# VH-VL binders against p56860, part 30

Target 1, 255 residues: p56860
Amino acid sequence: MMTAEVRTPEQGGGPLTTEPRAPRSAPGHADASAPAFGPETDPRDIIRWALAAHPDLLMPSAFNLNGVVLLDLAAQAGYRGEVVFVDTGYHFPETLATRDRLESRYPELTFVTLNAGASPDDGQTPPDLYASDPDACCAARKVDPLQRYLKEQGPSALLNARSRDQASTRADIPFVEEGGARRRVNPLAHWTREQLEAYAAEHDLPVNPLYFDGFLSIGCWPCTRAVKPGEDARAGRWAGKGKTECGLWQGENKL

## First folded at step 4 (VH-VL)

Design m27 (framework fv_lerdelimumab)
Fold by ESMFold2-Fast, scan of step 4:
Structure m27 (fold): chain C 255 residues (1-255), chain A 120 residues (1-120), chain B 109 residues (1-109)
Amino acid sequence: as target 1 above (255 residues)
Amino acid sequence: EVQLVESGGGVVQPGRSLRLSCAASGFTFSKYGMHWVRQAPGKGLEWVAVISYDGRNKYYADSVKGRFTISRDNSKNTLYLQMDSLRAEDTAVYYCARDYYDSSGYFDYWGQGTLVTVSS
Amino acid sequence: SSELTQDPAVSVALGQTVRITCQGDSLRSYYASWYQQKPGQAPVLVIYGENNRPSGIPDRFSGSSSGNTASLTITGAQAEDEADYYCYSRDSSGYHLYVFGGGTKLTVL
């Protein structure tokens, strides 16, 4: 059991409780092939298919623009599963504030914060690991806690907010990815940044304020910078390290 | 009209405690993050603390960690700074400031400040 | 050091252009905001992000950023621009830390 801060539909805007999370009972797996999705497919239809095929679907989120848009679309499509956030101890305060606003706006969803209240001085990860080995820091503070939770919960699929226009490494992502321990569904794979911005504005969604300062992809503060004109949205992540993806999206480490 | 009015400043001896208040009006207080910023006489600005719109997230400058506590009461539109174990170097004008959007780090409105003098 | 460095003082003739600079390693990753403070008054936000002006701030104020340096430019300085100017940004050495520059006193001659 992992200790987590949880906000349930019954709790709404009340105080949060930090408690151990027991593994959920696995429902029967729905073994359905993905339909042919295309450039005009409504993301809500992709989400509805995913829910029907995988009733145990979970949504990890770092609450970037894509994540906020996906969350709203998922709620509209009937998603009532967990929204899982990993507190790395290195998030911008703007990211945590955005999470808080989303918890208030979607009382019908369960929000799970893994390692809630994490700090750089957690006694387990060297406090300067982000500077000397950012990959090891990402693995220890983000990838490992998420992988452990997913192993304990055992979802057959994940709902992810990745889109093809975020980075060259994401240019060819499919709507449904196979491989690894579970399926990954990318309902926003075909949406552009302009479509995401328009949707967020129209629905008055709480977007991380750093987005408007040129932080088009927001991670932990040690590894995030504003993007330059002409760069991919994720070019600000792991600046100077020659990396655009955390280990959660690499080979056998895919979550 | 947005207004922030600080109170609670005064002369206090080293090692004592003091609580500052900031009364907000003219906007929906519960939708904004709030900061405390101080300025020693004749010196520059120093960031002290921030609190998120709902009070769940709080961060402090290293110089005040463990001694100061930021809090808010959204039902009273009031921000607080509890200052414990005061030192001579805490002598400053203390400003409350509204965050442009909940902890964005941009202060679009400031109060007029309240003077805290720590002297024996 | 992760502090933001500003020159203590700068002068400009009425109607001329002045540039106030702020330097620090954190500015490679974060934009600076700029605050104007007149004697006996609270600070006023004049620029946030790289080059955004709040409502009511004259268009003679502009911001720019390059490498480890952020700049506040006042084009056609007016008498009322005489004030202390502070840059403010994230501290690159610490999680959730914010830092002000030491301030620059602008004299309009």
Scores: ipSAE 0.007, ipTM 0.481, lowest interface PAE 11.9, mean pLDDT 78

Design m28 (framework fv_lerdelimumab)
Fold by ESMFold2-Fast, scan of step 4:
Structure m28 (fold): chain C 255 residues (1-255), chain A 120 residues (1-120), chain B 109 residues (1-109)
Amino acid sequence: as target 1 above (255 residues)
Amino acid sequence: EVQLVESGGGVVQPGRSLRLSCAASGFTFSKYGMHWVRQAPGKGLEWVAVISYDGRNKYYADSVKGRFTISRDNSKNTLYLQMDSLRAEDTAVYYCAKDFYDTSGYLDYWGQGTLVTVSS
Amino acid sequence: SSELTQDPAVSVALGQTVRITCQGDSLRSYYASWYQQKPGQAPVLVIYGENNRPSGIPDRFSGSSSGNTASLTITGAQAEDEADYYCYSRDSSGYHLYVFGGGTKLTVL
């Protein structure tokens, strides 16, 4: 069983707990069909549909701008499921601080941090694996822990903060993706970066400060750089490595 | 309008302790990370420690880890550096500096510093 | 020791352009900030991010970044620019630390 640090909503801003997670036994609504969503659909309506179709819905997040906006919209729409974050040991302090601010702002949500307290030297993964084999490092520290947790919990769908505006590889993502291990719901698929920024400012949301330094897509420290003018938002991820996506969203590794 | 005022420096013998304070005004102290930076006489700047806006996250330079403790009191708009087991090499002017946000590492405002001399 | 390397000294003639360079692997992932320090004074932030100036910093100061190198450029140097200049960025160790370059003493001839 996987252990995780969990902040529960039963206590307003209550203490983090570290305990084995119980596997989910009840599947979601297996035969629910997605309605036709369009460019004017309120993301909250997409989220409400997803909650009705998939009561076991989970929201993985790295707390980038999109993730922070999705969190706020989801809380408004009645989402009370888990917000799942993977502690790779290589996060910027700004990312961890943003997580802490979000936990304080949304006491009604359950925040789960997988591998909480991870360090670059975990006694198993080589400390410099990120330099010699970024794929293996990403798999060992982020993809594998998250996939293991999702297999144990067994959600029928994930709530994802992806938008078409983020990168050329995301230009055609649908609101609801089928195939792979489970359904993926993208309530922000049709939102632009400008809409996300305006929403965050209007609602005084805690945005990772690295975003204002040109880190439009924030990942782990060794593989993230500021985006140059004219580059896709995700161009700063895995700079020089020939990647645009983590294995979570690619081919047969889709979650 | 932003002002940072360090205090608590002085002459202290090796192995003893000293506590530095930094009084902040002109900004919402509780929203920003804070740093301590030192400079030995005639030498360059050396980062010492940082504390997040809410005091939960603290990071230290290897040279001071285990001996120095950074803390803050948001109700008093004050940053602290508790220095234990002082060594001659800790002799320096100690500056407090405001982070641009939380722990961005951009130090937009600095105090004038307080001198700590560790000698016997 | 410092993971950011700067030349210890550089000279420039009045009115000419000078470039102060900072090099380190962490600069591939992080922007440097630059601090000016005059004798007996606290450091002053002159550039943060790639090329942002705080209020009150003259427009002759600019920053740039490429690969593992960050540069501070002073176009049309003035006598008052004579000072020590430090770059500052995140440590490449992965332990969420910060590091200053060794400093560059700028002499305006």
Scores: ipSAE 0.006, ipTM 0.472, lowest interface PAE 13.2, mean pLDDT 79

Design m29 (framework fv_lerdelimumab)
Fold by ESMFold2-Fast, scan of step 4:
Structure m29 (fold): chain C 255 residues (1-255), chain A 120 residues (1-120), chain B 109 residues (1-109)
Amino acid sequence: as target 1 above (255 residues)
Amino acid sequence: EVQLVESGGGVVQPGRSLRLSCAASGFTFSKYGMHWVRQAPGKGLEWVAVISYDGRNKYYADSVKGRFTISRDNSKNTLYLQMDSLRAEDTAVYYCAKGFYDSRGYFDYWGQGTLVTVSS
Amino acid sequence: SSELTQDPAVSVALGQTVRITCQGDSLRSYYASWYQQKPGQAPVLVIYGENNRPSGIPDRFSGSSSGNTASLTITGAQAEDEADYYCYSRDSSGYHLYVFGGGTKLTVL
C-alpha cells in the first residue's frame, strides 16, 4: 500500500495527513464510446461525459496554468475525485503555495500529494540529479511515483490539462486518447493560452505568480527561466538541456 | 490604508535572543506572504526571510539560517521574527514587508522599521 | 557584497533623463523590481515585473531588461527623485534566495 499525504473534504481543509492508500475496489469500467467533440465544445461537457463513462476518473496536476483552469472547470462539472500532485522536492516555493491555495479554494476535492522518493533529503535520490540528468530526475521524482500510484489505484481514465497550444509536439492531441493502461481525456485540447489566461483572470483563480514574472512554463527551480517574447512556451524549461517534453508524454511513459 | 508596524527592537548583547513583531492592517493578512528585510546602518538592503500565507512554507537567507525563525498568527494579523544567537553583524533596521499573494518577486508595502543593535 | 551589481552613485540635471543599471547573471532569467529609499524612510516600490508601476508612481519612472542587465529610467528627473535606488531579484538558481543590488545614490543637480 502506497502512503501519501492527503487532504479530504471531511478534514475541513486541515493540515496534511499521511495515509495508506488501498487499491480501488472496482478499478475496471465497461468501455464507453466518446461523443464527437469539436472546437466549439465546452470543456465542462467533455468532463461530464468523462465522469459518466469513468466514475473512477483521477486528475494528475502540476498546478500550472492549464492545470488550475482544468481543476476549476472540473469542479464546476461535478468532479469530486482525487487531484494527484507529485512533490518532486525541487518545486519553486510559489508552486507549493499555489497548491496550498487550491486545496483551500476547493475543499470539496481530495488532494493527494505523493512524496515517495521526492524529498532531496531522503538520501536515495541525488539532490543535483534534475540539473545533471533531467530525464533520470523526472523518472525518479515524478514519473515513477505517479505510475506506482496509478497502478495501485487502477483508474480506467485520467483527466489531463494538455492543450494543442502548449507546444508543437502537442498540436494534434485528441480530446480522448485510447491505448496503454488507461484512457486519457484532454478537455482543454482546443483552448488557447489566451483563453486560459482570460478564464483564470475572470474567475480569480489562484495562479502561480511566476506567470506574471515572465514564466510561461513552470517546472522545478534548477531548470526554469523566464521566456522571452517569441519563444516557445516550454523554452524556459530545461534551459541548455535540449529537452522540450517531460517523460510522462513520451513513448511507453504516456499515461 | 495598508499599514505594517514593527516593534520589539532594542539593544541586546551578543549571543542573546530578541523577538520582533509586525502588526498588519488594511488588507486580508491571511491571503499574503510576508517578508523580513534588514538594513545595517549606512548599508544596503538585505532580504532575511519569508513565510507563506498559511505559515506552511518558510525560507531564510544563509546569513540567518538556523538562528532566526519566522512565524505568523493569522488570527492576530501579526508576523514574528525570533532572533537567536545574535551577532554584531545582525545590527540593522528590520522592515516588515508585504508580498503580492504568493509572489516573492517584489514587496508592495513596507513598515517603518525597528532598530536592533547588537553590542559588540 | 551582492550578486547584483549597481554603480554606487549617479547624477542627473533637473529635468534630464537618467538610467540606473543593475547587472547580474540571474537577470538573464528573472525580472528585477526597483525600490526608492529617501533618508530616514522605508523603501517604496517604484517598478516591478520589468516595467509595471504601482498606483501613485509617476509615469516618468520606467523599467527595462536586456541580457544580464535591468534598468530603471527616470525621464525628466525632479528634485524629489533624489534618493537611493535598489534593484531586487532572485539568486542565480531561482530557488528560495533573493538578493538586492548594492544600491545607487541618485543626486539631482
Scores: ipSAE 0.006, ipTM 0.494, lowest interface PAE 10.4, mean pLDDT 78

Design m3 (framework fv_lerdelimumab)
Fold by ESMFold2-Fast, scan of step 4:
Structure m3 (fold): chain C 255 residues (1-255), chain A 120 residues (1-120), chain B 109 residues (1-109)
Amino acid sequence: as target 1 above (255 residues)
Amino acid sequence: EVQLVESGGGVVQPGRSLRLSCAASGFTFSKYGMHWVRQAPGKGLEWVAVISYDGRNKYYADSVKGRFTISRDNSKNTLYLQMDSLRAEDTAVYYCAKDFYDHSGYFDYWGQGTLVTVSS
Amino acid sequence: SSELTQDPAVSVALGQTVRITCQGDSLRSYYASWYQQKPGQAPVLVIYGENNRPSGIPDRFSGSSSGNTASLTITGAQAEDEADYYCNSRDSSGYHLYVFGGGTKLTVL
């Protein structure tokens, strides 16, 4: 059984708890057609619809710019479900610090950190996995732990922070994705990078400081670099590997 | 006005311990990461340690790992550096520096520094 | 692990342009920040995140990077710009290390 570090609303800023996660008891029913969302739709309206249609909604997050903006909008729209983060053991210190600031800023939310890998401070992290087999490392340390947790919890839908502006592979994502194991909702599908940056600045959101160093898309340290002028935002991920998407969004491996 | 004031420096013998303090004012101390950066006489800057805004995350330069401990007291707006097993090469002016955010590594404000001399 | 290399000294005539360079593998992955230090004083951040200036820093200071090299450019150098300049970046590992260059002493003639 996977272990998880959990901060619940009743604890506020109290000590973090690490425990095995049990499956949800009797997940709620979801049975609502998606309305016609468009380029003028407020993301909060999409989130409110998703909450009404899917009371068991979960929000996986890597706490990138999109994720931080979505979290703030979701909290405003009444989201009180779990925010699920996978600790791969290869996160930048800046990513973990951003998570900690978000946990403090949103005491009304439950934060779940899946401990699928050891942190660099543990001394037991196998650093060669990224160099020898980035796909296997991604699956073992990120994709598999998240998929197992989602299978155990059984949410009928996920709230995702993807936008069409992030990469060519995301250019046509819909607001609501059907098919697969569960429905996926993309409230920020129509927002641009500029809109996300303006929102984060206006609301003083705890953005990952690596964005100030030109990291437009942040993943694990072995495969992330700053982007150069003219590069796609995700070009810094898996530099030299020819890969722009983690297995979460490739082919049949959809959450 | 942002101010960082270091104290606790002095002359100390090799193998002994010393604790530095940094009193912060003019900003919400509990919202920012804090660093220690040192400079040996006539030499360049060397990053020493960082502590996250809430004290949960701490990182050290390899040269001090296992000997130095960074800590903070947000109720007193004070940063600390506990220096154990001091060596001649630890002789330096120690600066307290505010991170632009938490772990950005951009040191937007610095104290005036406090001199630590480890005689041998 | 990582090392950032700077020339130890450079000179510029008053009103002329000078370029201070910083080189290292970490600069392929991370932007440099630049610090000005005058004798007996604490360092002052002059450029961060490649080419951003903190409030109060004159616009004659600018930054750029290409490959494993970062540069600080001072256009129209003034007498008060005479100082030591240090580049700083994250270690190439990215985990917890910040590394400074050895520093460049700028003399304004």
Scores: ipSAE 0.094, ipTM 0.639, lowest interface PAE 6.1, mean pLDDT 80

Design m30 (framework fv_lerdelimumab)
Fold by ESMFold2-Fast, scan of step 4:
Structure m30 (fold): chain C 255 residues (1-255), chain A 120 residues (1-120), chain B 109 residues (1-109)
Amino acid sequence: as target 1 above (255 residues)
Amino acid sequence: EVQLVESGGGVVQPGRSLRLSCAASGFTFSKYGMHWVRQAPGKGLEWVAVISYDGRNKYYADSVKGRFTISRDNSKNTLYLQMDSLRAEDTAVYYCAKEWYDSSGYFDYWGQGTLVTVSS
Amino acid sequence: SSELTQDPAVSVALGQTVRITCQGDSLRSYYASWYQQKPGQAPVLVIYGENNRPSGIPDRFSGSSSGNTASLTITGAQAEDEADYYCYSRDSSGYHLYVFGGGTKLTVL
């Protein structure tokens, strides 16, 4: 049921809906130790280390502020791997427009969009699955397509855009996480929202416009609202559902 | 510096068609989403339609959906609104409006407006 | 679809403070922006993203929101502030849809 569309460097991708991508070759090494990174470490140095340790590195992205900043830093550091986006069918148009702008700005990167299914015919009608079971909707539309793709591709590590100031549950994330199916690298763990905003402005990066309307963490339109003063940045995600993280980053068998 | 100039308004009979144009200057037109907003004589503002910077995404108010088509030509810095099956209640001044930044949904610049009168 | 409700008229004495309100369920999820329209002129953005002023908009204009209500406050109203004011927000019943309030006519006495 999952298909993919791909935009490759200096060449247009295939048809909008394609067959699942071929599995990647197994990585040569997965036993490189992480150096001691600190509060003054340039994220590009963390990315360069990750590329040397994991030539098969992949970057999943939802193209939120953190993701856009990470993408620019990664491109500067020599990242030429895949940027993987899951089209849940329920993204804001602003999110899709941001993806399109990033594809145009970074022709040296390969962008992969995983399609879980068609968007609702009428944007006015809430998705039935989300209304009755938000966890099942998240799993079916985002978590499962990404996990299937990662299992098929088999990267030894992922580059992700999490930072410690996004939510209380992220306050202690390390630069390099071990365990589970693969290593996770967090080059922006130590950056603040202020630093991310300043970097994006200085480099004229395409930031999702909903960010400036109070959507500090942007997901699908049925589960995202503007953040109120005093709330965590991710409080707008799954508003009223008691969630701040999806199954993407949970347990030993997830990512 | 930034200017938006609407044209194409006029008197038209019910059931007929009319095409509005909005000529943009003073900014990089291809980087911004564009909207049409209308105002019936003596009444309030009503949002009509939006088009993304690249023309790929389009959305319409329920009152015009299926009858109006928004489009743009980035090579000519021009926004269009094709209005089919016109009704008396479509009588209004039509403004084109520029998004502050792409997909922001709020407008830093408006045109002067062009009057469309639908009457028998 | 969500409706944004504004009182049709309000008056304020020169130099005094006035608050114009906008109510709708979508305001629980989305910030309102505010447009000023003077007779015979196109609207002008005065507040966006709850409480941000575009360049050139005087400090006396401010915005706030709480629950289902957004407010535009003019502290020390001046004669040139006499205009129609419209709130504007996203329609929470559908993504990428937008809605204006009915407008409030401000008279500066």
Scores: ipSAE 0.006, ipTM 0.465, lowest interface PAE 13.1, mean pLDDT 77

Design m4 (framework fv_lerdelimumab)
Fold by ESMFold2-Fast, scan of step 4:
Structure m4 (fold): chain C 255 residues (1-255), chain A 120 residues (1-120), chain B 109 residues (1-109)
Amino acid sequence: as target 1 above (255 residues)
Amino acid sequence: EVQLVESGGGVVQPGRSLRLSCAASGFTFSKYGMHWVRQAPGKGLEWVAVISYDGRNKYYADSVKGRFTISRDNSKNTLYLQMDSLRAEDTAVYYCAKDFYDYSGYFDYWGQGTLVTVSS
Amino acid sequence: SSELTQDPAVSVALGQTVRITCQGDSLRSYYASWYQQKPGQAPVLVIYGENNRPSGIPDRFSGSSSGNTASLTITGAQAEDEADYYCYSRDSSGNHLYVFGGGTKLTVL
């Protein structure tokens, strides 16, 4: 049984509590083929389709610009499922503050923080693993806890905030990915960074303030730096390590 | 017009307590992080403390940890700094400063400051 | 200690260009912001996010950064620019600690 810190729609104004999570035992989910989505499709229409096809839909988020925009669009489209965040013990204070603002702005949503209160020294993962083996550190602190939770909850699909213009490795992502344990839905696949920024500004969304200081893609502090002029948005992640994606979207670790 | 007005400064004896207030107007106070910054006479600026928009997260400079407490009342648009166990080294002008967001690393507005003098 | 280092004083002739520098390990990871403080007044934000100016700040002010160094440049200095200038940034450890440089007194000759 996984331990998690949960803020439900009715928990506004009180301290967060640590809550044991029981495995889901849902009998099954609706089967539906993905419709043809295109470059002009409203992301809310993609989300509405996903909700109808997958009532058990979950949304993992690290609360980067894309994640914040997706969260707002999903709430508008009627999403009332869990927003799942993994506390790795290495997040910037700004990331945790952004989470707190989103929890307050979207009281209708349930926010789940896995391994809440994690520290850099968790007694099991070597404290400097991020320097010697960033893939193993990512797997132990982020990928493994999230995948264990998803296995226990058993969603038939996930809402992801990935877009094609974030990195060369994401240039061809489809709106709906098949295969593996579950579907992955990318409602923002076709949106540009400029569209995301404009949307966030127009709707006064809580954006991680490090974004405005050159952190166009924000992860844990040991593996993140400000982007230099001319670099891809994700160039600040795992600088010098040869890594392009955290294990969430690689090989057997695909969610 | 954004305004931040500090109050509560004065002369206080070592070991005693003092509470500073900062009245905010001209912006939605409840949406922004707030800081206290101080400046000793003839010296440079020193960051003191920050509080998140909802009051849940607080961080302090090592020089004041365990002695100062930052707090806010969003219903009154007011920021506070409770200063306990005051020392001569705490003598400074204390500025209230608005963060660009919560912890953006820069302040877009400052108050006029209030002088705290810790002396016998 | 995660200190930001500035020269204590610099002078510039009226109408000429001056560069004020700030050095520290945190600047490898975070942009510096710059504050102007005139005698008897509260500080004023001049530059943030490397080279962004708040509304009302003249375009003669610009910022740049390279490695562990951030710079504030005033092109065509005016008498009104005479003030103390402080750089400000986060601690490089990722903890929520903030640090100011020691300040640079700019004299416009």
Scores: ipSAE 0.007, ipTM 0.511, lowest interface PAE 9.6, mean pLDDT 79

Design m5 (framework fv_lerdelimumab)
Fold by ESMFold2-Fast, scan of step 4:
Structure m5 (fold): chain C 255 residues (1-255), chain A 120 residues (1-120), chain B 109 residues (1-109)
Amino acid sequence: as target 1 above (255 residues)
Amino acid sequence: EVQLVESGGGVVQPGRSLRLSCAASGFTFSKYGMHWVRQAPGKGLEWVAVISYDGRNKYYADSVKGRFTISRDNSKNTLYLQMDSLRAEDTAVYYCAKDFYDRSGYFDYWGQGTLVTVSS
Amino acid sequence: SSELTQDPAVSVALGQTVRITCQGDSLRDYYASWYQQKPGQAPVLVIYGENNRPSGIPDRFSGSSSGNTASLTITGAQAEDEADYYCYSRDSSGYHLYVFGGGTKLTVL
């Protein structure tokens, strides 16, 4: 059984409560056609369309630069759904601190943290699963908890922070992806890293401080390194392990 | 202008306790992580402890773990280091250092330091 | 875990280029920052995030990294650059821990 820590708009500044998450009371609606979006489309317009087409929209986030920029734009566009974070037990403390800053900055949003298991420091987590089997580590600690939650909640679409600028594998992502169990919306598909950095600086957004150390894409500490000159932003993920994308972007959610 | 001013250093006997303070001004203290770094006479720099912007996360070097406690009071713009069970090897100048962000690990500003001497 | 290793001393002639190196396994995964310390003074940040300079740091200071090695390069060394230089990065024993190199004393001849 998965438990979740939830910070809602009505919750005070006290400790988070940990409770099993209940399924949504009604299925999503997903019969609206996507309009033609282009290189000058304001991400807020894409988000507003997504909210109108998919009132049950959820936003999974690992709180990387793209994620915090998307969160701010989504809040401005009227998003009041859940921001879903998977606590794999292997996150950098900086990632958790960034989440805490975002929870404080956006009290109008509901933040859900899914707990995948014990911290590596408590001796309950296998010490070398990430080294011997990165796919099994990703599945057990991130993909499986998120997929269980998404199955229980049944959103008709996800709001994702992916951009074409992040990696060669993402160079051609569309604004709206069909196929699989649910629609995926990428409001930042056309934004560059320069635009994301400028936006974050202008709005004083809480960026994960590891970003300034060259961690352009931040995951679990066992599988993340700073990128080398000339590498894709995601090249630091699973370095040397033959893995470029998490299973979240494959299978039932892949085109 | 940004200033960090350490205080509380002095001569103390082994096994005793001492509390250091760092008064911060010239920046929004509550937005940044803070560190303590020490330097024994004639030796190199040694990182001691870090505290997140909101005080929720704290980490320590193995040499001080279980003996030192880092804390902060954002309403007073003050960082603290409670040093218990002091040893001769803790003799050093203790610097208060401002993180560039929140535990990025870069110290964009340092205090002048306060000397702690642990002797019999 | 093991400390970051630096040569204890290096010399450079006025106006020449010097490279100070820092080695450690954590540098494969984390960038180093560099601090300059003059006798009796607090350290000063000169490079962070591999090759970024804080405001006020001369452009003769630059950083680079390759494999398990980080380097601080001073192009056209000046007399005022004589100091101890420390590299600093995350400790390989824990992603939330930090470690300084042993320091390199730079003498400008």
Scores: ipSAE 0.006, ipTM 0.455, lowest interface PAE 13.3, mean pLDDT 78

